# Designs tried in a protein design chat: VH-VL binders against p56860. Part 63

Target 1, 255 residues: p56860
Amino acid sequence: MMTAEVRTPEQGGGPLTTEPRAPRSAPGHADASAPAFGPETDPRDIIRWALAAHPDLLMPSAFNLNGVVLLDLAAQAGYRGEVVFVDTGYHFPETLATRDRLESRYPELTFVTLNAGASPDDGQTPPDLYASDPDACCAARKVDPLQRYLKEQGPSALLNARSRDQASTRADIPFVEEGGARRRVNPLAHWTREQLEAYAAEHDLPVNPLYFDGFLSIGCWPCTRAVKPGEDARAGRWAGKGKTECGLWQGENKL
Short names: E, the ipSAE of ESMFold2; O, the ipSAE of OpenDDE; V2, 0.75 times the mean of E and O plus 0.25 times the DockQ between their complexes.

## First folded at step 21 (VH-VL; framework fv_lerdelimumab)

Design rc (at its last read DockQ between E and O 0.37; V2 from the best seeds 0.51)
Fold by OpenDDE, last read:
Structure rc (fold): chain C 255 residues (1-255), chain A 120 residues (1-120), chain B 109 residues (1-109)
Amino acid sequence: as target 1 above (255 residues)
Amino acid sequence: EVQLVESGGGVVQPGRSLRLSCAASGFTFSKYAMHWVRQAPGKGLEWVAVINYDGRYKYYADSVKGRFTISRDNSKNTLYLQMDSLRAEDTAVYYCAKDFYDLARYFDYWGQGTLVTVSS
Amino acid sequence: SSELTQDPAVSVALGQTVRITCQGDSLESYYASWYQQKPGQAPVLVIYGENNRPSGIPDRFSGSSSGNTASLTITGAQAEDEADYYCYSRDSSGNWLYVFGGGTKLTVL
């Protein structure tokens, strides 16, 4: 009865020396001065420049008309990055549905929803903070989440949908904004509402249906109303509250 | 031409279930939200439910919440309303209505309705 | 839930102007749409937004809004305008509900 000694081969599992992944040298922000763009410059050319200069470009969006148009133009220009949306918990269902339509239409883009599934009762803020302190509400539910994400991702630039025609406070928006934490690129700076509407119609873009019901600028439902004929496009935002912006573009929390 | 044709109405006893259907034609059904609206005999219009274009979003009136289920089959261009635990107060003509787009705030087309009668 | 209120009945002489008003808190934020319903028929959209008229709706129908009110005006009422009129809007209570007004029966005299 010869007991065959099954020599278990000593698998010398040498320690996988995880070579420390060399710190990705932050691509030298070649401080390349932005080209001189003009009112007649195709937004796609501006976007192409931005992509070349800033391959890590991110596009925050609230999927208003400008944002939808920008998204289409960006996709055409070769953008394949993230579309960053903040779910405040107070968005219109139409806005969320518009996001979903866009996501379906542009599978080449990565849609990122911060705080997905947020609600008034999620405990992030008192459900009625928008009424007592809209600045605090916007800071907590919109600005801070976006800022945290941007800090984490560290993009060298943002692609923004702002235009001069949106409000008097935006009358001097340049194509490229310098200073702050990162460069801001505004390809639609000189596009009018009429141009945006025409483009959206021509390309059958999924525009938020509220736009056609007088909501020319759409934010959170407690702080957004339809505008009357002849009113400013943003007159329906925080109406009666003396607030005109969420804080994304001004002050210490500027993007 | 846009057409909406409701079916499935009838007489049922309280506590029973009924399923309504709405056959849609003349438009790209899968692009639009759809609604159910009802009208009790001799009464006003009452919004019942909405479903967005792909069925991910559904909303109900409080009067039917937990009892009614709105659904759709885009491959069949058909809207449904499953009505469970029916009550006498659910007696109405049920209309399917086309949303202007996706969860807009008005209806551009209506069916002719189907009558549901809940009686003992 | 926010309610929309309408007068249950109004009358207008043939060729005269009548205004049907809808009132509710939601109308401060949202436009109303208006539906005409004749006996035994389905409702028909006649006005949406501030003053948008669907194709096929006569130009005698117009819409307006002020404060927490929306109004449907018929300028030069015709006999065929005799119907029930309903306003419709979103509930502003945060539950994303929709609501009809109670309806107004218009009689053309």
Scores: ipSAE 0.418, ipTM 0.768, lowest interface PAE 1.7, mean pLDDT 90
Fold by ESMFold2, last read:
Structure rc (fold): chain C 255 residues (1-255), chain A 120 residues (1-120), chain B 109 residues (1-109)
Amino acid sequence: as target 1 above (255 residues)
Amino acid sequence: EVQLVESGGGVVQPGRSLRLSCAASGFTFSKYAMHWVRQAPGKGLEWVAVINYDGRYKYYADSVKGRFTISRDNSKNTLYLQMDSLRAEDTAVYYCAKDFYDLARYFDYWGQGTLVTVSS
Amino acid sequence: SSELTQDPAVSVALGQTVRITCQGDSLESYYASWYQQKPGQAPVLVIYGENNRPSGIPDRFSGSSSGNTASLTITGAQAEDEADYYCYSRDSSGNWLYVFGGGTKLTVL
């Protein structure tokens, strides 16, 4: 099997520069406490609050269904900041093409690709690390680049697309997570997959085309498969490798 | 109604080139990926190439990589296949096929095909 | 290998049930789709994903998979179902590379 040719996106928010970024200004808070949000709160109201409280919030995304819906809601709510994506060298070509479609659809946003043009043969990571040590692979190719960027940029909050319906490990996520280096805002915390799918269809959102082939949670191709009937959406991630979450949300590398 | 009309097929000698065209109508051409699929006489289907909606991503079957180039002109609603260094095994009916999305790999509309025969 | 293997021919009595199979290593990770082709006609998509039928495809068509095998099942086969059937799926790599099986000729007796 020969490789397919993949081009990185050439437009939109632009590639990560090689120059160190200047430290960002400290964000202002409209207030220290989040309003009382409930299960029926419009996610756009949560996003508007987050924008007022945290003018420099950032939105990490891997452009799964939740992330695409959040991106649309955020744009409607006035988000004009960065959408930060890490090129691991193992993304499906469909994922890179989805980023490109989203960038074209939302010219008001700045799409930042960390490690743009990454490849499986990076000269630094052992071959097949994704199979032998998936935690180390994820740390090197996804977690570490994102953590370095977030430390450099210093946002006071992140806008995240997690919802309680995604997995049992996420069943209790709140709208606003306090503590740590920054707030984590989850406007879609109470949305179901059915609501997300209905929203994406109603608004004709660009989605990863692998969703039409039974891929309900999409990561790197060596660690992602189509889900089987009756499985939850993340069952295809690291199947049989004893891993259920990447390091972004747990342990010492939590965002 | 969706229509895909291939043209440019014919008889050529090995080592020569042909350019196939596919004229599209009845849908927003620039919204969808487009494919070429071929079928040798009396044989099965073979996927050949895809180009995404705006032409930034192109992928090829190993059997044609380096010899064939897919392209599109969204202002003319036309898909192209430039076929260089043709071989006898490239003899086939070449179908233009519409992806039902962008790079989803499922073909909801097909043309009638154009025959390419590579022989001396 | 990512090649997809199909039996070249199967037969079914009118009104009976038939299963057409497709085998390949990649089918452990990717679903197959199925195309029907009648002589002199372009192929038609009949099943994609786990078991999705496009609009206009009769409900007698269904798809399933287990391990490295995908199956197209036709319950209550009709004369109009006589055709060649191709499975189609991705290779086992991360590359954007898709392959058809060799095709199965279905004869309705």
Scores: ipSAE 0.687, ipTM 0.859, lowest interface PAE 1.5, mean pLDDT 85
ESMFold2, look of step 21: ipSAE 0.674; ipTM 0.864
ESMFold2 (binder alone), look of step 21: mean pLDDT 90; pTM 0.918
OpenDDE, look of step 21: ipSAE 0.343; ipTM 0.755
ESMFold2, fold request of step 22: ipSAE 0.669, 0.656, 0.320; ipTM 0.851, 0.850, 0.669
ESMFold2 (binder alone), fold request of step 22: mean pLDDT 91, 90, 91; pTM 0.927, 0.923, 0.927
OpenDDE, fold request of step 22: ipSAE 0.085, 0.342, 0.379; ipTM 0.677, 0.743, 0.759
ESMFold2, last read: ipSAE 0.658, 0.675; ipTM 0.848, 0.857
ESMFold2 (binder alone), last read: mean pLDDT 91, 91, 91; pTM 0.923, 0.924, 0.926
OpenDDE, last read: ipSAE 0.357, 0.187; ipTM 0.753, 0.697

Design rd (at its last fold request DockQ between E and O 0.37; V2 from the best seeds 0.00; counts 0 for: pae E 3.8 > 2)
Fold by ESMFold2, look of step 21:
Structure rd (fold): chain C 255 residues (1-255), chain A 120 residues (1-120), chain B 109 residues (1-109)
Amino acid sequence: as target 1 above (255 residues)
Amino acid sequence: EVQLVESGGGVVQPGRSLRLSCAASGFTFSKYAMHWVRQAPGKGLEWVAVIDYDGRYKYYADSVKGRFTISRDNSKNTLYLQMDSLRAEDTAVYYCAKDFYDLSRYFDYWGQGTLVTVSS
Amino acid sequence: SSELTQDPAVSVALGQTVRITCQGDSLESYYASWYQQKPGQAPVLVIYGENNRPSGIPDRFSGSSSGNTASLTITGAQAEDEADYYCYSRDSSGNWLYVFGGGTKLTVL
């Protein structure tokens, strides 16, 4: 596992010989000259570019189908950094099992669990806050730990698993989002659910078992239901509470 | 052909212990979660416990928590149920059931069951 | 833990259609599976998810759900369909805890 390599800039090879007079190669800087990626661009090429441009890249994940596929592609592309998961205390047991199986499969990655040891009865929130005020529950148990970690680590970019096929509200996400505190890189922006499923099957990836029972987007158990035939993949999620309240966080697809 | 054969049932006194076994064949045992389900005479089905494919995750019905322990030996293709502090209410046919996946809720194959009778 | 409620008994004339229902609050969020048990035999899975049939289950078996109710429908009931039928689903607590309904005895007349 090369956690220090991900958390520190790599020593540049040949380009370092010209950098004494041109600071443009500094690790982690925003580079407006990102390549013109297209719908058929291999996600691994996007990830390799992101790693070169952002040695401090971090990958948040809730281990939904998109996130599991991204994790495998990133490992192939040379990602050796952290995979950051927030334990809300309300995850399905299947989600925690999926995390553990992924950790076993990718020993070269560092799996970081924020808010570790959380449980419904840990006193972080009043009982049943998830029902009476789900936005407040999400803020305390999911958004705040992630925001704290991102502020402490200060990454110049995030590697996100979002795709345009997930919802109408995501129909126009780009491969690279500029603005805000950091870049957001979406290597799977143009992949369909069918492509993701085919990839996961081909590579025998540890997919959350609930996915096969109609749970196409998996969050906390009080805020997640199986989708019905014909519904949007995210229709089973409560009114998007986590996505609405995270000004600096883009949200991972959950499986 | 998938086969699940339960054994270890019998008549025991309340407060005693009993260990059930389930011998599995016809599939790759170590890829699937396994369950115990019981049925009291003349009554309905009751889910008892599950163990995931490698034994890391175990879950129990509230009626048996703290008294029953599910386990598996993947090298012997065998599922176990250790039943301690047995009560009359534990009298049932105990079925071994194979999961579809490594931790889901669907049973595609069942054994024929082994009878446990707890009586004074 | 959530309760799954089934009618204890239902009758159907040979060749006719019957619905067996299962009600519970958790069924608003989770699909049910359905198991058939004939006298003296182990249960057999007949429907899972919304309407999936395992290999070897006749087309006359189908599943559906609406609100807090899951249904098993047998179209053109046959004598061999006479059995107990159990629904099975997750309880609503978020724990890995699953429950069976009380069972429905189907009599084919």
Scores: ipSAE 0.521, ipTM 0.773, lowest interface PAE 2.6, mean pLDDT 83
Fold by OpenDDE, fold request of step 22:
Structure rd (fold): chain C 255 residues (1-255), chain A 120 residues (1-120), chain B 109 residues (1-109)
Amino acid sequence: as target 1 above (255 residues)
Amino acid sequence: EVQLVESGGGVVQPGRSLRLSCAASGFTFSKYAMHWVRQAPGKGLEWVAVIDYDGRYKYYADSVKGRFTISRDNSKNTLYLQMDSLRAEDTAVYYCAKDFYDLSRYFDYWGQGTLVTVSS
Amino acid sequence: SSELTQDPAVSVALGQTVRITCQGDSLESYYASWYQQKPGQAPVLVIYGENNRPSGIPDRFSGSSSGNTASLTITGAQAEDEADYYCYSRDSSGNWLYVFGGGTKLTVL
């Protein structure tokens, strides 16, 4: 009967290695030519403005909670353009299913899936690239396909589902961003997670089921985990890799 | 009160077919995914199949894939498991389990199970 | 398919604390749920998510996760806690398949 002495590991107060503060992605500059939207502005009014100013508006989406809510609001506001999704080959089945349900629910919208049918073994990237070089993986499987499509289509603006509550790095996202190849409109900039959840519930929107299992931000399955209570919504993205963004919103080739 | 009541179990010979039913009550059946879970005598739990809330998506364990078919009738609040080409190793108590929502990681309610015995 | 592994049996003295651990690659991404099963009864959900208890489950049951592991802890084990305990989650991060652990028989001494 060996009494396993549970040695209480001495909490060695190792120095708080100040994780190098991920370079604050320069907040997109607010477009001063845009209307003065505020926290109380209905997102649908922002979308209506965007449609009037940019009839060629496109909506990239990964069909997270924010994206699903934005899609519904956009449809209500009269959006009839494309919903552009990139199949990285590493999406959760739940994400693809959510896309399919949304496509069925909104026949007035055109769902465009870039690299439809992609897989880990499709030869676009080495099978282990997501582990060895997440930046290169995201560049090849997500950013580059989207950039190519956007270059081809040449939209004057993008409708984005980003909000301030998604991450500390997004705390200052304006309603309308200038800079780069085109404007970025963020109608949900001031919506809280609670507001998004309530809206989705009220309208019975097809939210990715993983969201309710702690996946507050959903990307590719090798690079996404559920977050613990109290963690940032994006803490489950590239956890332990020192990466916080996929690259869509950073650098010279930002969207 | 949520209730799940399995039926259709019995003794069958190998190669035969059997259809299980699960009658659901006490919740909005059409909003939840449903699962079948089985347990062989004296063994652990084994997940068998899932069907989402409207039956659009169905998934199976490899052990039953191609032989079992999960389905549902939301108008009748009933879950089904069609079991074809039954084998001795399919002998188990079959439980109907309610998903917490749509394809979650846990079951909040279980039936009492129905016994399926496959024997010569 | 990644398997969830559990110790087949553990013992705890009455009133003491026991931890049952589930290990698997999927647990790096997904939470596990835990089920208690007593002889001749259907399983009962006792823990889900990080540390959520369904209504009616005693507060002596708690959940935790770390790395590729999930754990069920019973603080102050009671005689009625003697049962089989199963963890449950996805079998892998990128598919629709689910898997149970092999189960742990808990004996209360």
Scores: ipSAE 0.848, ipTM 0.913, lowest interface PAE 0.5, mean pLDDT 92
ESMFold2 (binder alone), look of step 21: mean pLDDT 89; pTM 0.913
OpenDDE, look of step 21: ipSAE 0.782; ipTM 0.881
ESMFold2, fold request of step 22: ipSAE 0.300, 0.256, 0.381; ipTM 0.684, 0.663, 0.720
ESMFold2 (binder alone), fold request of step 22: mean pLDDT 89, 89, 89; pTM 0.907, 0.906, 0.909
OpenDDE, fold request of step 22: ipSAE 0.798, 0.845; ipTM 0.882, 0.913

Design re (at its last look DockQ between E and O 0.66; V2 from the best seeds 0.00; counts 0 for: pae E 7.1 > 2)
Fold by ESMFold2, look of step 21:
Structure re (fold): chain C 255 residues (1-255), chain A 120 residues (1-120), chain B 109 residues (1-109)
Amino acid sequence: as target 1 above (255 residues)
Amino acid sequence: EVQLVESGGGVVQPGRSLRLSCAASGFTFSKYAMHWVRQAPGKGLEWVAVINYDGRYKYYADSVKGRFTISRDNSKNTLYLQMDSLRAEDTAVYYCAKDFYDLSRYFDYWGQGTLVTVSS
Amino acid sequence: SSELTQDPAVSVALGQTVRITCQGDSLESYYASWYQQKPGQAPVLVIYGENNRPSGIPDRFSGSSSGNTASLTITGAQAEDEADYYCYSRDSSGNWPYVFGGGTKLTVL
């Protein structure tokens, strides 16, 4: 058996429901076993399963290519929940413009901006902290607002845009990750960058224009550069800062 | 066919104002950022300003910041540059340039330019 | 102070290879695009991103980058390649404006 992940076949249930979202306190919805998903499984089927198992599903996003593709697939699959973005005060103007275009395109989704109105000079952190201690800056401006919101909302699962092709450290990402405070669902786990680009082009999706200039993983402007030929997609994050990942966290969100 | 036609150039005295226009056709104007780029006689290109597709974000070169205002009217497919407190150094051909997308750094189409001369 | 610096002039013999360079601190974080301008004409884009050519640009034009330097290479230079060449990129890693290099006059001998 030559697979990238260990899974067992599941006896899945019937079609996903179109009924109103179940109360977050409802017993048993978080206990549904994931069906046997494979590399050819339509991401929308994974999302439909996740919605049935987790009516309180939330989707954090920084609006990178993966995230934009996930938004579209989720909307098609019946997601009507929140898209949660953290305003750190250090986002590229291109990222903010992309968020605005996505909000206009998907009126059926609720775009939530945490820490709205943030700026480098807003007093949340010392002006030079992004350079002197990037981990502390990230904790204060990104991690803390998101973690507080997730504790307040209490979702049983998150819908994540991670894929195996983003970095060598993600090469074996499963469709469903257990553990921690909540389940993490990765419908795009087996999609390649080429598939994501083809999908975005076919559907004329709003894509952050920095992507076309080699920014394959876009964070805040102090910590992001264009990826050089042959580098991993995330090699442009924290270049020259002595960091492996922001804040000891995997990707842009903490669970 | 994409077309960009600048107008409003002319000869003005220092300290005066001038408004440039760029009429766009052949593409969906409201999907793209637009730029002004200038070139003094016998000199190189100087980027002047950009406005994103819906006008929420505007950025300027330091040489014109506080004196020039970029704007757009998407209902008329027209880009504008309001030029106040003009100086001799502002003498140039002014080009309208179409962004590849919204706030990328690539110009796929240029107008033929309009000459502004600031002379006492 | 994130200026883009180009040599003001470069010569190449017909059919030979020439490299035009653009230097700036911001080029460690951002690619440059390259524009060709012939006398009395508006500029045209010849290279964007790392090494992308717009439709209609001959494959003798290529781009590359290393450190704080971006390069435009013309392999097998033709008489029609005689022009001014400008690089263009951001002048910082933040939300500051984009800037052109000073330009390089290419003479094909």
Scores: ipSAE 0.064, ipTM 0.607, lowest interface PAE 7.1, mean pLDDT 81
Fold by OpenDDE, look of step 21:
Structure re (fold): chain C 255 residues (1-255), chain A 120 residues (1-120), chain B 109 residues (1-109)
Amino acid sequence: as target 1 above (255 residues)
Amino acid sequence: EVQLVESGGGVVQPGRSLRLSCAASGFTFSKYAMHWVRQAPGKGLEWVAVINYDGRYKYYADSVKGRFTISRDNSKNTLYLQMDSLRAEDTAVYYCAKDFYDLSRYFDYWGQGTLVTVSS
Amino acid sequence: SSELTQDPAVSVALGQTVRITCQGDSLESYYASWYQQKPGQAPVLVIYGENNRPSGIPDRFSGSSSGNTASLTITGAQAEDEADYYCYSRDSSGNWPYVFGGGTKLTVL
């Protein structure tokens, strides 16, 4: 009766160094050719400039508070392009519902959902890849689809909802970033969370209900939790994994 | 003032169907998700179903999935629960509950409930 | 599906402080809401989020969370606080449905 020694595969996964990976996201270099915008500049004016300079402008969104606010401001400023969302297969129902509410509210915009109908079992990745390798999961289910689409569409610029208050790694985000494949415009760079909340309330914007439950930054459900009072807004993202960004804004594959 | 009034409860035999209604007033009905929650006699609360503001998203407890159907008519400010293939274990007071927003985790207003008794 | 667990019964002397606790894996990721139900009445939302009180709820009610637990605290219990208390939150899957705790019967002595 040969006791088959179940060779436990040496999980050569090196200890995920819990060391906070140095903010790899070198803030994009400020585009010196862009107008001198300031903290008091109306985001709508920035968007108008961006539309004039880049008529092919696209707006990626995950429909967080910042994204919802930006979408409204962009619509007001005359944006009539695409709102590009990636269905990772791991979004909260509330997120998808929020997308749909926004789509209904802004019929003048074109909502594009990449990989619509994705699911954990769709074969794109192992269903539990998020647990073992969140970077690989994000790369496959979020970054790559978006990059492919952007490559196909070839926009000269992106309209982004990033702000300095979102994370310590974003503290120096400029209004206009140069470098990489295209220009990045951040009209909300200097807006505080309080300003965003106030604006959303004032305009009755459809904010993801999870936000009011402490989900200050919302991604995929396996990698997102509510934050506690006093925590960073992104502390609930990939909690315990040493990951702070999805990879869209880092490395050679920066959007 | 927010008001939720359930109706349609009664005594039915196993295997039969019943339709509950909830009339809503005092708020913009079409902006909020709505829930059904039930409570068996002498037991705890059990979430049954939710429908989002426009009816595109519906979710059910496993105990009622495939048998119950939640729906709404925003023009009438009314929530419905179609209950098919009723079982004895479905005996409960059925509450209509207003979602805090749209698919949130809070029920900020409740109706007084309607009793459904399934007995042979 | 992660269940929420509560003690079935607790007691408190009039004017004293009592804490009702809800436990579940989902509470590491999600806040709970708390509902008071008096005999023959519909449930009433008393606490949501970390420590939010709806209008009309006395300030003696407070909420807290730690690890995989959420707690409702009544500081200075009154006779009218005798009721069943239910916690509510999401399951661990991140998908719907949400789930109620089993409920806690509070007796005021």
Scores: ipSAE 0.509, ipTM 0.801, lowest interface PAE 1.2, mean pLDDT 90
ESMFold2 (binder alone), look of step 21: mean pLDDT 90; pTM 0.919

